# VHH binders against C4-dicarboxylate transport sensor protein DctS (dctS): the designs that were tried, part 19

Target 1, 216 residues: C4-dicarboxylate transport sensor protein DctS (dctS), of Rhodobacter capsulatus (Rhodopseudomonas capsulata) (p37739r437to652)
Amino acid sequence: TLAHELNQPLAAIASYAAGGLNLFDQPEPNLTMLRQAFEKMGAQARRAGLVIRRVQDFVKKRTPQLAALDLSEVLAEALSITAPVAREHRVKLASLIEGRIPGVQADRILIEQVLVNLIRNGVEAMAEGPRTGDDLTVRLARAGAAVTIEVMDRGPGISDAVAASLFDPFTSTKSEGMGMGLNICRSIVEMHHGSLSHGPRAGGGTVFTVTLPVPQ
Short names: E, the ipSAE of ESMFold2; O, the ipSAE of ESMFold2 at other seeds; V2, 0.75 times the mean of E and O plus 0.25 times the DockQ between their complexes.

## First folded at step 9 (VHH; framework vhh_gocatamig_d2)

Design m2 (from k4 with S103D G105S K106G; at its last look DockQ between E and O 0.15; V2 from the best seeds 0.00; counts 0 for: pae E 18.1 > 2, placed apart)
Fold by ESMFold2, look of step 9:
Structure m2 (fold): chain B 216 residues (1-216), chain A 124 residues (1-124)
Amino acid sequence: as target 1 above (216 residues)
Amino acid sequence: EVQLVESGGGLVQPGGSLTLSCAASGFTFSSYALAWYRQAPGKKRELVAGITSGGSTVYMDSVKGRFTISRDNAKNSVYLQMNSLRAEDTAVYYCARVTIEYDSSGWTVTFDYWGQGTLVTVSS
């Protein structure tokens, strides 16, 4: 509905501008009506601004609230949330926690959404195309000053052509199930001062890697 | 108050070069993706190039190899280097901020702030 709410004041601005130009071009312009046209344009511009502010107020409530976070707990919850869709597609979810994982400064809700989206992306990839196995594994490990979360599927993998658009925030992809939400996931991870990358999984499939810094 | 101010437009000969800049204020610049859009006379606004907070770039097909988008987070600025300019590049160029939204339907990426635009005219 956001597009519709902005479209209304923009259409009204265009209408009042056209009417104002018509009035201006008359031999004896009615200045009272011309002033009213400008005033109505201004009111609609302010209405569009209020719609944008409504969006920004929502994002402000969702601005990352960083706190010490146990990533193993978040992973467990993300696996629980995605278990029904994985079972529907006969995908076996697993986790692999390697060593002691230090806490990170992160927003639990946002990181949970990233993990849920990446797991769903992997499940959908495995459901749509050829598989090299039925397991999707999430590996959690420390790598120096960072923690890595690897979401590893056994789907068909990502061609170089598809890879070029995976993280493009400004173009749409028609490869359903893999490209949906990845721009958002990367934006969330970057707001946490981390990175999101991808590559081939050993033995077939794709690995998406979230890297988050460890507080020093 | 969020502000995006474009500059660097002007008249240039075909084959020439221009650098557009966009100075940003009123928000944490390094956390946002930025984009350049343009609107040619009689045409709808179209994406020219975009750059993520992490530095990844995208370009429309007609400008690939000729235009380069870049950012300088220390100066809160995004740039568009335009080389080998053609008559069809004549347009008003706009800088835009990308916002990540969450609502009841999930996550979306939107563009919520635009600059005033800077005119680029390519004419012999």
Scores: ipSAE 0.000, ipTM 0.155, lowest interface PAE 18.1, mean pLDDT 75
Fold by ESMFold2 at other seeds, look of step 9:
Structure m2 (fold): chain B 216 residues (1-216), chain A 124 residues (1-124)
Amino acid sequence: as target 1 above (216 residues)
Amino acid sequence: EVQLVESGGGLVQPGGSLTLSCAASGFTFSSYALAWYRQAPGKKRELVAGITSGGSTVYMDSVKGRFTISRDNAKNSVYLQMNSLRAEDTAVYYCARVTIEYDSSGWTVTFDYWGQGTLVTVSS
């Protein structure tokens, strides 16, 4: 939900403010770290603004219309849309559709946009960092009462440097970009009563998993 | 929806040991990094230890060598083993979820959920 996605940057702002106050209270305040705390707070405030604007723009342009949807067809179109950017970065797109995939109740345009965004993000990750391979694979499968769509890239994943710094409030690997934010994708998926998660890909890279319920 | 429930706090003597547990529900536990924070009376909340989805760990300097964070993905639980406890370790300890997101801007690390806390008192 919108409240949930705003709570993330607000919690980060609160954490940086607490860290900044701790630095301020030291006998010899580290002014460089204090400046960094303020800079990170500003970045999170801008992040919150982007979340609000993207959700507002999305809702303003479209009222979601849920209907029975064949995810294999949506995946094929998303792969077609992203093929030019994948070729530009020498990324091989592939799909794996495992078994019979039941229909889901979804807005085709919104789910297509989520898949396009996740595939583009994976291609861009593979373009900008170390790679463990050139393939980006989207796996579509049934998992019990749900279907899953896994977007698996071969990008840098969670590097040793990122892993060592995950809990430092001043650490970010975020860089400036032009794509749809993952928080908007999560909101779309949650509007469909699903979830969006991530984890490591076996053999290197990252998996983003969209989970959508199968209607009764 | 997302819940993090801490347990295992209590009264312990200096030099003693204690294991904190955090039971997680409402999300795919194995995909997230987890952390322990603490807030001592009259002090600000501070990061104690963290563990990534892949098992890499980080510790604040004052607990390094004394505390061990671990996770059990089968039980959706994260633990903090605290050894050689000192009076300064007295605090409310909180379990927190870390969200690791990737978008066109790269990796973003967000701290988003925490529990109600469990009190650890190291006295006499």
Scores: ipSAE 0.000, ipTM 0.225, lowest interface PAE 13.6, mean pLDDT 76
ESMFold2 (binder alone), look of step 9: mean pLDDT 81; pTM 0.793

Design m3 (from k4 with G50L S53Y; at its last look DockQ between E and O 0.52; V2 from the best seeds 0.00; counts 0 for: pae E 8.5 > 2)
Fold by ESMFold2, look of step 9:
Structure m3 (fold): chain B 216 residues (1-216), chain A 124 residues (1-124)
Amino acid sequence: as target 1 above (216 residues)
Amino acid sequence: EVQLVESGGGLVQPGGSLTLSCAASGFTFSSYALAWYRQAPGKKRELVALITYGGSTVYMDSVKGRFTISRDNAKNSVYLQMNSLRAEDTAVYYCARVTIEYSSGKWTVTFDYWGQGTLVTVSS
């Protein structure tokens, strides 16, 4: 129950934050208890990080177990898993399944994790910046000998986000990502003989396109 | 051994054009983003242009419409076409291998290898 394992520390963080705000709003805040609330939040954030790292390690080490897969079912599950975070940031999740989608040969667990990560990242991008709408849409369609899955957000695009920081080629940074990154998602899709690309969404935002071959 | 070799720099009059190229070796070129950055004397390094492994491009504001970054994965090469050059474009231009990530709603760009640079001088 990987969704449960991730949602537990998130729920705990929300609980400690609510308790901390209540303590802060007292006429005479107990600073010892307020410190404890922040310490508990920090511990749960680290626990969430460990859960994410465990998922990343599992996915990276996993040999794909290919089977006939109904992508519409996997999409429905990914939307269900991401619905709480979308609701928290007032993002409307939508799907569009165009026509009949043939089955693909894929590892359900790995593809589900790709979709969850792309959707979650889009929701979070929309949480922090200006947006031209509140919808994140996932479109599932057949394109000839392939199926495409487009995850379309309305957050800042790559040019805006990258331009917000100066790059110094002599400053190395260690990756401390809290979730599954784009490179892991691309690796998973390539192990399925597909591709992961991205580009601008018309009107603002980013479109991530997963392309998977249809069996001959 | 990762190598990035820039070429095509030189002296150009204002309003002129120049094409920089960068030949890559020692890594799987198609798996990385590529960038051009520049450093003028006494100035901080700045990103000029970036092209992702999927072909999407990012430019700094002052070069938009004048510079074009492109890549040829079959030749393991990245190019910077510079038009309408100005004196402020004078700098050493570096080709860089770039890892990009999009996680937690944030793009992260890491330069992990760069070339020796090629000098572009725009002067009358």
Scores: ipSAE 0.012, ipTM 0.463, lowest interface PAE 8.5, mean pLDDT 81
Fold by ESMFold2 at other seeds, look of step 9:
Structure m3 (fold): chain B 216 residues (1-216), chain A 124 residues (1-124)
Amino acid sequence: as target 1 above (216 residues)
Amino acid sequence: EVQLVESGGGLVQPGGSLTLSCAASGFTFSSYALAWYRQAPGKKRELVALITYGGSTVYMDSVKGRFTISRDNAKNSVYLQMNSLRAEDTAVYYCARVTIEYSSGKWTVTFDYWGQGTLVTVSS
């Protein structure tokens, strides 16, 4: 699974980081061993990047395989996958499941990756910029003939982030495959006959809203 | 075959109002952000306003409170309502199609198509 393939390089990075800190804390640090620890951490980070890129390429080319899907289970898995990075950045993940959620026709792999991407991007926005709180909340609810999934972060709002991007050439950079872009996520959701939108979160931050139709 | 056609420019007195419109065709309008950009003679181009596909708006400081961007997805059109016009607002105004990306916690904005422009002149 994606979680298993990423946990291996992440565990290796944690191990080399712990060993490197032990070496650093010695009165006479062994610089050769410390360099080797950093080199091995870098190699594992590159391996994790390759795993992510291969999964992203698979997702881009995949024709959706629609089946009955319990979105509550997919959300739980996405939260589990993103919990370590949220903890590292002191982001509190929460979920709200409002009422009875009917099943939808969806590709579990593709929808899971959309949720993971939206949650991870929200965590990173809260880690790298100003934030109005420490909670990222995902709300799952039925809205008539559709189910909505709202991913709500507390990073800088879209207005501030867009303004910074337009007036700071160093914030307008080509992304090199660290996550699925917003347009890829929208394409996946649209292949499921749904929509992806975004807007401001009350009290600061951004809300990303995924809607998926409920079968008749 | 992407087309953006601006209209509504003209001569107006200081303090007056004007509404620009931009008709779009050749692409899925509701999937893109739209923006207004302007260029005065001898000056660099500057962003005026941007509206995302979800309706969130961004304005330059110099026009905030005076200009309002809006969109009508049913008519594939984007508008710029300009109030309290000043001589410094004299420029050719362009509408633009904008691709927005969000990755690694960062928003990226790319302008990929522009109209031919409409001239706004603010003069006594």
Scores: ipSAE 0.012, ipTM 0.427, lowest interface PAE 8.5, mean pLDDT 81
ESMFold2 (binder alone), look of step 9: mean pLDDT 80; pTM 0.783

Design m4 (from k4 with S104G T108I; at its last look DockQ between E and O 0.44; V2 from the best seeds 0.00; counts 0 for: pae E 12.4 > 2)
Fold by ESMFold2, look of step 9:
Order: structure tokens, then C-alpha cells, then sequence
Structure m4 (fold): chain B 216 residues (1-216), chain A 124 residues (1-124)
């Protein structure tokens, strides 16, 4: 449930806080373990924030609040938000901004959620499956009347993963984690008059491509 | 309203060929993966072939080299070229829209819409 998804990070924060206080009260506190406790609390707080935003958007039927948006700034925020989970799984996050990127009309909060979800999904794919490298790269570029955002991971390729999943005639969908589904991400992008597509990454892995129109 | 309409089924001889078509409407076709499933009489539905939005394809082992899935995003259509047909290919064939997501450490494939199917009969 969504309630379970919120209680999980809250319980983790309480546990790390209690453990951190115990360490702090030792005669010779282990500063490395204290730092880890604070880092994990921060990651769980960010996770809870994403769950809350998802619940609010789902319940209220949000109309996107379009404004001129600098996608490089949104990408920087998304990378910052996902950095702890990437570090946990030894994934190297990188960005590549090709040329001057024009502004787009978009809802910053919704587009940030899409990018965070795509990056997190790529990190998790690299963490729990075979990988062809440790880098996840987000490329931002202009393509004519559009801007493209490509999230490229090094996990199992989508065609191999699709093959493994498709041959079970009763494959059930179950969200055991905190991830936003790709169908929700696609809906958000389509509300912005864009598209979300996916395909193989050269050399292994998956590319998810978000395309957003440039106003003129 | 999402609609998928299959066509092109019929009666063919063993070794013959058919092309199945699926016309899609009510959604952004180019953004979705699509698949062909089939269900033979008295048997479970099985995946035949799938194609991602980027054009990557997968096939069940028994149809590799005989069947080809393709898509035409300009016509909102997905096709299944079926060559060297065998009696075991006799089934109702369904076109399906596929949602692909990664959750819980695995790729999850959801078939959220499908048509009423088109019958393929392979007999002498």
C-alpha cells in the first residue's frame, strides 16, 4: 500500500536516528558510522518526499503548471536527489549537456519526478542484474524543434529483460519498491506534449528518451 | 478510448504465409511496446513476438526465423509476418499494448489492452 510505502522510510529514519544517538553518546564516537547514519536518514527523507508528492498528484488530478523551465537545472536537481541511492549501489552518475538547450514549457515538479524515477530505475537495474559498466549517463540535447533527455544505464538490456519477463503467460505486475511506473512517467510527459520511449543502449543497457517540444 | 483491431487471419496450407495487421488508436502509438500473443484451442495464451518502441524485437523460440514482428508508427500499426506455417501455429492471435517498467529489481511487463483477435488456421 501507499501507507506502507510511507511508514517504511519513517521507520528507517527513526532507527538510524536512534543508532546515531547511541554512537554519539559513546566515550569515543565512531564518526564514520555517525556520518553513515545521517546520510541514510537524508536518503530516507528524500524517499518519503517523493512518495508524498506521488500521493498528492494521484489524488488531486493535477493539471500541469507550465512555465519556462531550464532542463539543465532540473537535471542537476534530479541527479542530486538520486546520488545517495547511486552511491549505495556503486553506480557512477554522469551528465552530458550537448550545446545550448532552449527553455521548454513544463511543470518543474512533474518533470523532476520523471527524471528521478528514470534515474532510480536505471540504478536499480544496474544494482540487481548483470551490468556492462558502472556508469549511468543522462544526456541533454536539442533535436530540431525538441529537446531530448536520454537516461542511459548499463544494466541488462531491455530486449533481454523483456524476453525474460514476456515468456511467463501469468506475469503479474507488483510494485515491491517505491518506484513510479513507466506508464505514469509516460502520462506526465504526454501532458507536456512530449513522448517517452525506450530502446537498447549501444554496448549494453537501456536508453529511456524523453522528448519535449520547444515553444517555437 | 484505446482500441486494437487485428486482421489478416485465415485458412492457409502448411508451409504457407500470412501477414497479420493490428491497427491501433486512442493512444500515442510510437511511445508503447506492442506484442502478439496466441491462444490455441484448449491451451494457455502464449507470447509470440514483441517489439519495443525503439524497434527491439523478441520472439518465442518456436517461431524464430519464421515470424517477423514490425511496426509502422506513421500508420499506427504493428504487423506479424508469418512464414513456413505449421499446424501448431493454428490459434487466435491477439495484438496487445505493452507497458514496461522496472520495479523491485526486475523488469515487469504489463499487457493492459488487447483486441478480440484474428483466427489463423493451418490445415491441409
Amino acid sequence: as target 1 above (216 residues)
Amino acid sequence: EVQLVESGGGLVQPGGSLTLSCAASGFTFSSYALAWYRQAPGKKRELVAGITSGGSTVYMDSVKGRFTISRDNAKNSVYLQMNSLRAEDTAVYYCARVTIEYSGGKWIVTFDYWGQGTLVTVSS
Scores: ipSAE 0.000, ipTM 0.253, lowest interface PAE 12.4, mean pLDDT 78
Fold by ESMFold2 at other seeds, look of step 9:
Structure m4 (fold): chain B 216 residues (1-216), chain A 124 residues (1-124)
Amino acid sequence: as target 1 above (216 residues)
Amino acid sequence: EVQLVESGGGLVQPGGSLTLSCAASGFTFSSYALAWYRQAPGKKRELVAGITSGGSTVYMDSVKGRFTISRDNAKNSVYLQMNSLRAEDTAVYYCARVTIEYSGGKWIVTFDYWGQGTLVTVSS
């Protein structure tokens, strides 16, 4: 699985870092062994990088395999996948399913990855910066001929992030996000004939809205 | 292919008002954030105001309460309403397309296309 493929190099890096610190703490450190520990950490970092690139290539190259999909099941799975990282950062994950949600034509794998990515990024935003509360809520509802999925975090909002970048002219760079970024998520949703937008959350934070059409 | 065309600049007295307009083409306007930048003679370019695809706005401190950025996705246009103009607002004003990315729990903002600019002069 992807989780196992990433956890293995990360665990190896932690192990080599611990071993390297033990070597460093010796009265006369064995520099050959210390060099080898750093080399092995570098190799595992490159291995993790290859796994990440495979995820990006998988998402970009996958032709959507559309089938009837229950979005409430996909949401439950995405919340389960992200629950450990949310607990680590004291973020309370919640869902709100409003009314009866019709099935949509979608690729379960791709939509699950969009939701996991949006939730994980929201949790991380709440962990790193100022936050206006501890809850990240995902709302699932029908809006006419579409279903909407809103991922609402309480991290710094887009206005705060843009303001922070304005006063340091060297922060303007092309985005280099790790893993799936917002534009990749938008591309996936557009391949499903939907849309991805974002805006402010009332009381602070950001709302990401995925809209998917309801078939007749 | 991508084009941003500013208009509405001119000479105005201190305390006056002016509306800048930016017509966009060659891209899906509703999917991008837009911003206004300005460059006064002999000074570095600075961001004036920005607006996200969802309508959230940001302003530099010196223009808050005086300037309003807005967008009309049906007309592929972004506007800057400038009120209570001061001499220090004299500059060439540029419309810019903004790529916004959200990754690793961080918002990353980049500016990739610019218009030719429209001159605003505040003088008696």
Scores: ipSAE 0.000, ipTM 0.286, lowest interface PAE 11.5, mean pLDDT 79
ESMFold2 (binder alone), look of step 9: mean pLDDT 83; pTM 0.816

Design m5 (from k4 with G50A T52Y; at its last look DockQ between E and O 0.06; V2 from the best seeds 0.00; counts 0 for: pae O 10.4 > 2, placed apart)
Fold by ESMFold2 at other seeds, look of step 9:
Structure m5 (fold): chain B 216 residues (1-216), chain A 124 residues (1-124)
Amino acid sequence: as target 1 above (216 residues)
Amino acid sequence: EVQLVESGGGLVQPGGSLTLSCAASGFTFSSYALAWYRQAPGKKRELVAAIYSGGSTVYMDSVKGRFTISRDNAKNSVYLQMNSLRAEDTAVYYCARVTIEYSSGKWTVTFDYWGQGTLVTVSS
């Protein structure tokens, strides 16, 4: 229902924008209807912001509820949730599940939000700069006593942006966006006794790796 | 309580070697990038080397081939092996935890925790 609640105001914004452009292109544009279209777009943008804020508040207040979790099911849902934004930026989402993946002890809601955030981050990186391909791949595999989830994009790569900031540490600015930031994702994963690591992808792009322990 | 403690500094002859260590505590070490910075007399603090959580490294040009950054996630430690030391390497060396973030289409890096520093002096 959360996807539906976000899709409603976004679809409304798209409709009002399309209608407003049609009105604007008339020989004598109806200015009253144009004003209404802009006002309605603004209202729907605020509505979408409230939905996002509700999700952020829910995650911040949630005590993790660990239970046996099938990561392949969570991955499938995260890909479904992110498919519209990937399509918008012409990014092809792919998954690779290697072998049998044991269950992990995790909070489904929190892990789903981590995956959604990492996938959206990769899509946005591919949209914001040069990219070496159109695919974002999520690989799910077992590595010894752990399961790994790798989110691999083909954007300009975290190493280029991070390297520039590393050479200029006192002029770096903090992230101030309204979304769930990577620091929150790291905290969630650490609450699950895992780790969130990052590094450059061979051939270009970034790999984010979530590692979660396999129970005894 | 996040803590970074550098050690291994000292006086060394030109051409000599030192290994700096940084012991970390109070956070999930394997999840973070770590960096070594230095501040020479009269200069601003500058990057020496960094190592991503996945093990990839970045070096300033003047130390490439002479210095090696490494990490040991089991010991929560990051190291800087310094070989072929020169007088211009004289500085206080700092260990830093690197936090990355992505927001509004921009990657940002913050250095929210620093060690106290360890002095390296290269002198005949």
Scores: ipSAE 0.033, ipTM 0.484, lowest interface PAE 6.4, mean pLDDT 81
Fold by ESMFold2, look of step 9:
Structure m5 (fold): chain B 216 residues (1-216), chain A 124 residues (1-124)
Amino acid sequence: as target 1 above (216 residues)
Amino acid sequence: EVQLVESGGGLVQPGGSLTLSCAASGFTFSSYALAWYRQAPGKKRELVAAIYSGGSTVYMDSVKGRFTISRDNAKNSVYLQMNSLRAEDTAVYYCARVTIEYSSGKWTVTFDYWGQGTLVTVSS
């Protein structure tokens, strides 16, 4: 599990930090032992990075196995998986299932990872600044020949950071990151013949919309 | 292969109108933000307008009320309707695909594909 594999290096970092502070507070700190504590913290930070990269590689290498899928069940699982990080940041997870949702042809593992990633990113955005409320809501609805999954946060939203980069494209360069970002989620959704869109939420925050076709 | 092809530029008198088109291929058009940028001689390239994949728009101040960006996902095209044109609107106009990354609660924007540009001249 991703949470389990990340908790191990994070706990080790906390332990080495506590031990390092104890050494630092001694009258004559042993600098060799302090250096070792810092080296071990760095190694565990790199280990956490490798765990994240391994998950990215697993998702990228997986051949989709399409089958009839109940999106309400996948959403329930994604909310369960993300609940600990939401509690850590005092975010209330909610779902809204509007009407009867037909099944879609999808790979459960891949779609679950998309939802987990979008929910986790929204929770973290709400932790990083002013927010217009404490709830993150996932809305599941039918829109004609498609089903939509909207992940709606109440964080600072898309417009401020993206607008600044839009106005100055020559000074805004992304280094490819370590996590499961939108590019991986978009690729997964496109392999399912759907689309992933984004935009500002009225009143503040961000909406990510996954659209998946309904077989007919 | 990702391609963006601008068209619709030309010579137009002040106060006139012009519609630019950008035809896109090689990617899932509905999932990306698109933007129009322009570059006048001796000036830096600047944003004119952008449209998010969800349809919301952003404009530079000097074109608000005069220019309208729109997209047609069925035709894989983005448009710039330019009204009440002024001499300072003279520039090469570029269509760009904007990749928006959102990871760990933080936004990053990358410009990865640009068209070759179409010249708009507003004179006399």
Scores: ipSAE 0.273, ipTM 0.663, lowest interface PAE 3.9, mean pLDDT 83
ESMFold2 (binder alone), look of step 9: mean pLDDT 80; pTM 0.776
ESMFold2, look of step 10: ipSAE 0.013; ipTM 0.426
ESMFold2 (binder alone), look of step 10: mean pLDDT 79; pTM 0.770
ESMFold2 at other seeds, look of step 10: ipSAE 0.019; ipTM 0.424
ESMFold2, look of step 11: ipSAE 0.171; ipTM 0.586
ESMFold2 (binder alone), look of step 11: mean pLDDT 79; pTM 0.769
ESMFold2 at other seeds, look of step 11: ipSAE 0.000; ipTM 0.354

## First folded at step 10 (VHH; framework vhh_gocatamig_d2)

Design n1 (from k4 with T52Y; at its last look DockQ between E and O 0.47; V2 from the best seeds 0.00; counts 0 for: pae E 10.0 > 2)
Fold by ESMFold2 at other seeds, look of step 10:
Structure n1 (fold): chain B 216 residues (1-216), chain A 124 residues (1-124)
Amino acid sequence: as target 1 above (216 residues)
Amino acid sequence: EVQLVESGGGLVQPGGSLTLSCAASGFTFSSYALAWYRQAPGKKRELVAGIYSGGSTVYMDSVKGRFTISRDNAKNSVYLQMNSLRAEDTAVYYCARVTIEYSSGKWTVTFDYWGQGTLVTVSS
């Protein structure tokens, strides 16, 4: 499994770190073995990075297994999965389901992944930067021929943080990061014939909006 | 395949105006932030203006009040209206697709696709 493939390099890193500390604490530390421990830790970190990239590529290429899906149930599960990290950072998770939400044709596993990723990104933005409040709210509503899922955080906001980043001189061509990202979420949503967009939250923070078509 | 095609460049006198256009295809246009950047001869590329998927805009200081970025999601197009042009605005102008994510304690901006550019020359 991909979890198994990530656990192996992480366990190896932990073992080399523990061994390195033991070597460091010896009366006459063997510096050659200590260097080898650090080199092996670096190699396992790079191996973990390759596994992560393979997961990202898999998600982008997977054909969704579409079935009738209750988005309120998926949202409840995503909130449950992210509750521990939200508690760790003192972020209050809230949901708002507006009216009756029709079922959609979707792959439950992939949509759950999108919601978990968006919620975690919002929690981390609120934990690591300035925040205008403690609540992260997910709003589920019908908008005409679509259902919208809005993940609204109270972190530093896109316009201020992006403006600061945009003054850094760089020319970038196609590049890929190693962590979870909006690009993966957008790819999943587009495989479902929906869209993922973003914008400022009124009063501060960021809104990420997933739209999914309602069957007709 | 993602494509971005710039047009509208040309020769203009100082104080004049131009409108640049960028036609996009191959992706869900309304879901992405778009940006214009430029590269003058012998200089590094620099960000001129950006427009978020929600419509909010950002500008470099030297073009504020003179340039306006806009988007038309129905036409999959982004525009740069350039007024009161100066000699220092001479450059090749590129449009770019922007991805915005929060990671590792900061917002990350990636310009993952761009066009071949359109030349703007401002001279007497």
Scores: ipSAE 0.263, ipTM 0.636, lowest interface PAE 4.6, mean pLDDT 82
Fold by ESMFold2, look of step 10:
Structure n1 (fold): chain B 216 residues (1-216), chain A 124 residues (1-124)
Amino acid sequence: as target 1 above (216 residues)
Amino acid sequence: EVQLVESGGGLVQPGGSLTLSCAASGFTFSSYALAWYRQAPGKKRELVAGIYSGGSTVYMDSVKGRFTISRDNAKNSVYLQMNSLRAEDTAVYYCARVTIEYSSGKWTVTFDYWGQGTLVTVSS
């Protein structure tokens, strides 16, 4: 039971945090017990991280199960899944389906995870720094022999931040590599014979474009 | 295996032009950012220009307006057009594969493969 494995370390962290706050509120706090509470919270956070990495390993090693897929349905599911984090950061999720979208051969689980990851990253980018608006828009359209999915945020954008990182060739150390990243999304899309690209959004922000072939 | 092969270096006079090219193999070229770095004798390796998978570019200040980076995903190649060359541009130029990750609202940059380099000498 994967849900059970995820909820147990989170519940333990909440319990140790509540106990730690009670210790802080006592007239003579026991510092040894406070240290122990923090140590146990740290251990449970690492345990939760390992559970998350197992989910990522499952996605990475999954053989794609291609079937006819309605991308508008998968988009609706991804928007539903990401709605709580969007509300938390006051981001309005929107979709734009342009015209008739043909079915594609794809693995629903894998494509859903790509969309969820791209939407979550866009929401989190909009939570940091100035933004050009409150909307994150996902556009679904046909482009010739392919279907495109564009995830368009209004955050600070990639140009200046990534340029600064490229000037320091030793910035490759990953201290926070537990989440699903762009390279994993790219691998999934390529297993579907598509492409993942990105670029600046006019007026600020980032556009991520997933391209999937239409069967012929 | 991943392979990056630079070419196009040589001897040119100040004010001249060169085009460097980098042929890539062993990976899905269109999914990665590519960059040109250079290293002059006794100096640290420095970024010259970068191009992201989506086509956006970045340049160091000293080469803006003189150098142009481009990519051709159909040919798995990255190019550096160098115009108005100066003696200070003399260096070994390296093509590099750059992985750009976007997670938790942050961009992270990793690099893992470099070419062998191509020498550009600018002198009379």
Scores: ipSAE 0.005, ipTM 0.293, lowest interface PAE 10.0, mean pLDDT 79
ESMFold2 (binder alone), look of step 10: mean pLDDT 81; pTM 0.779

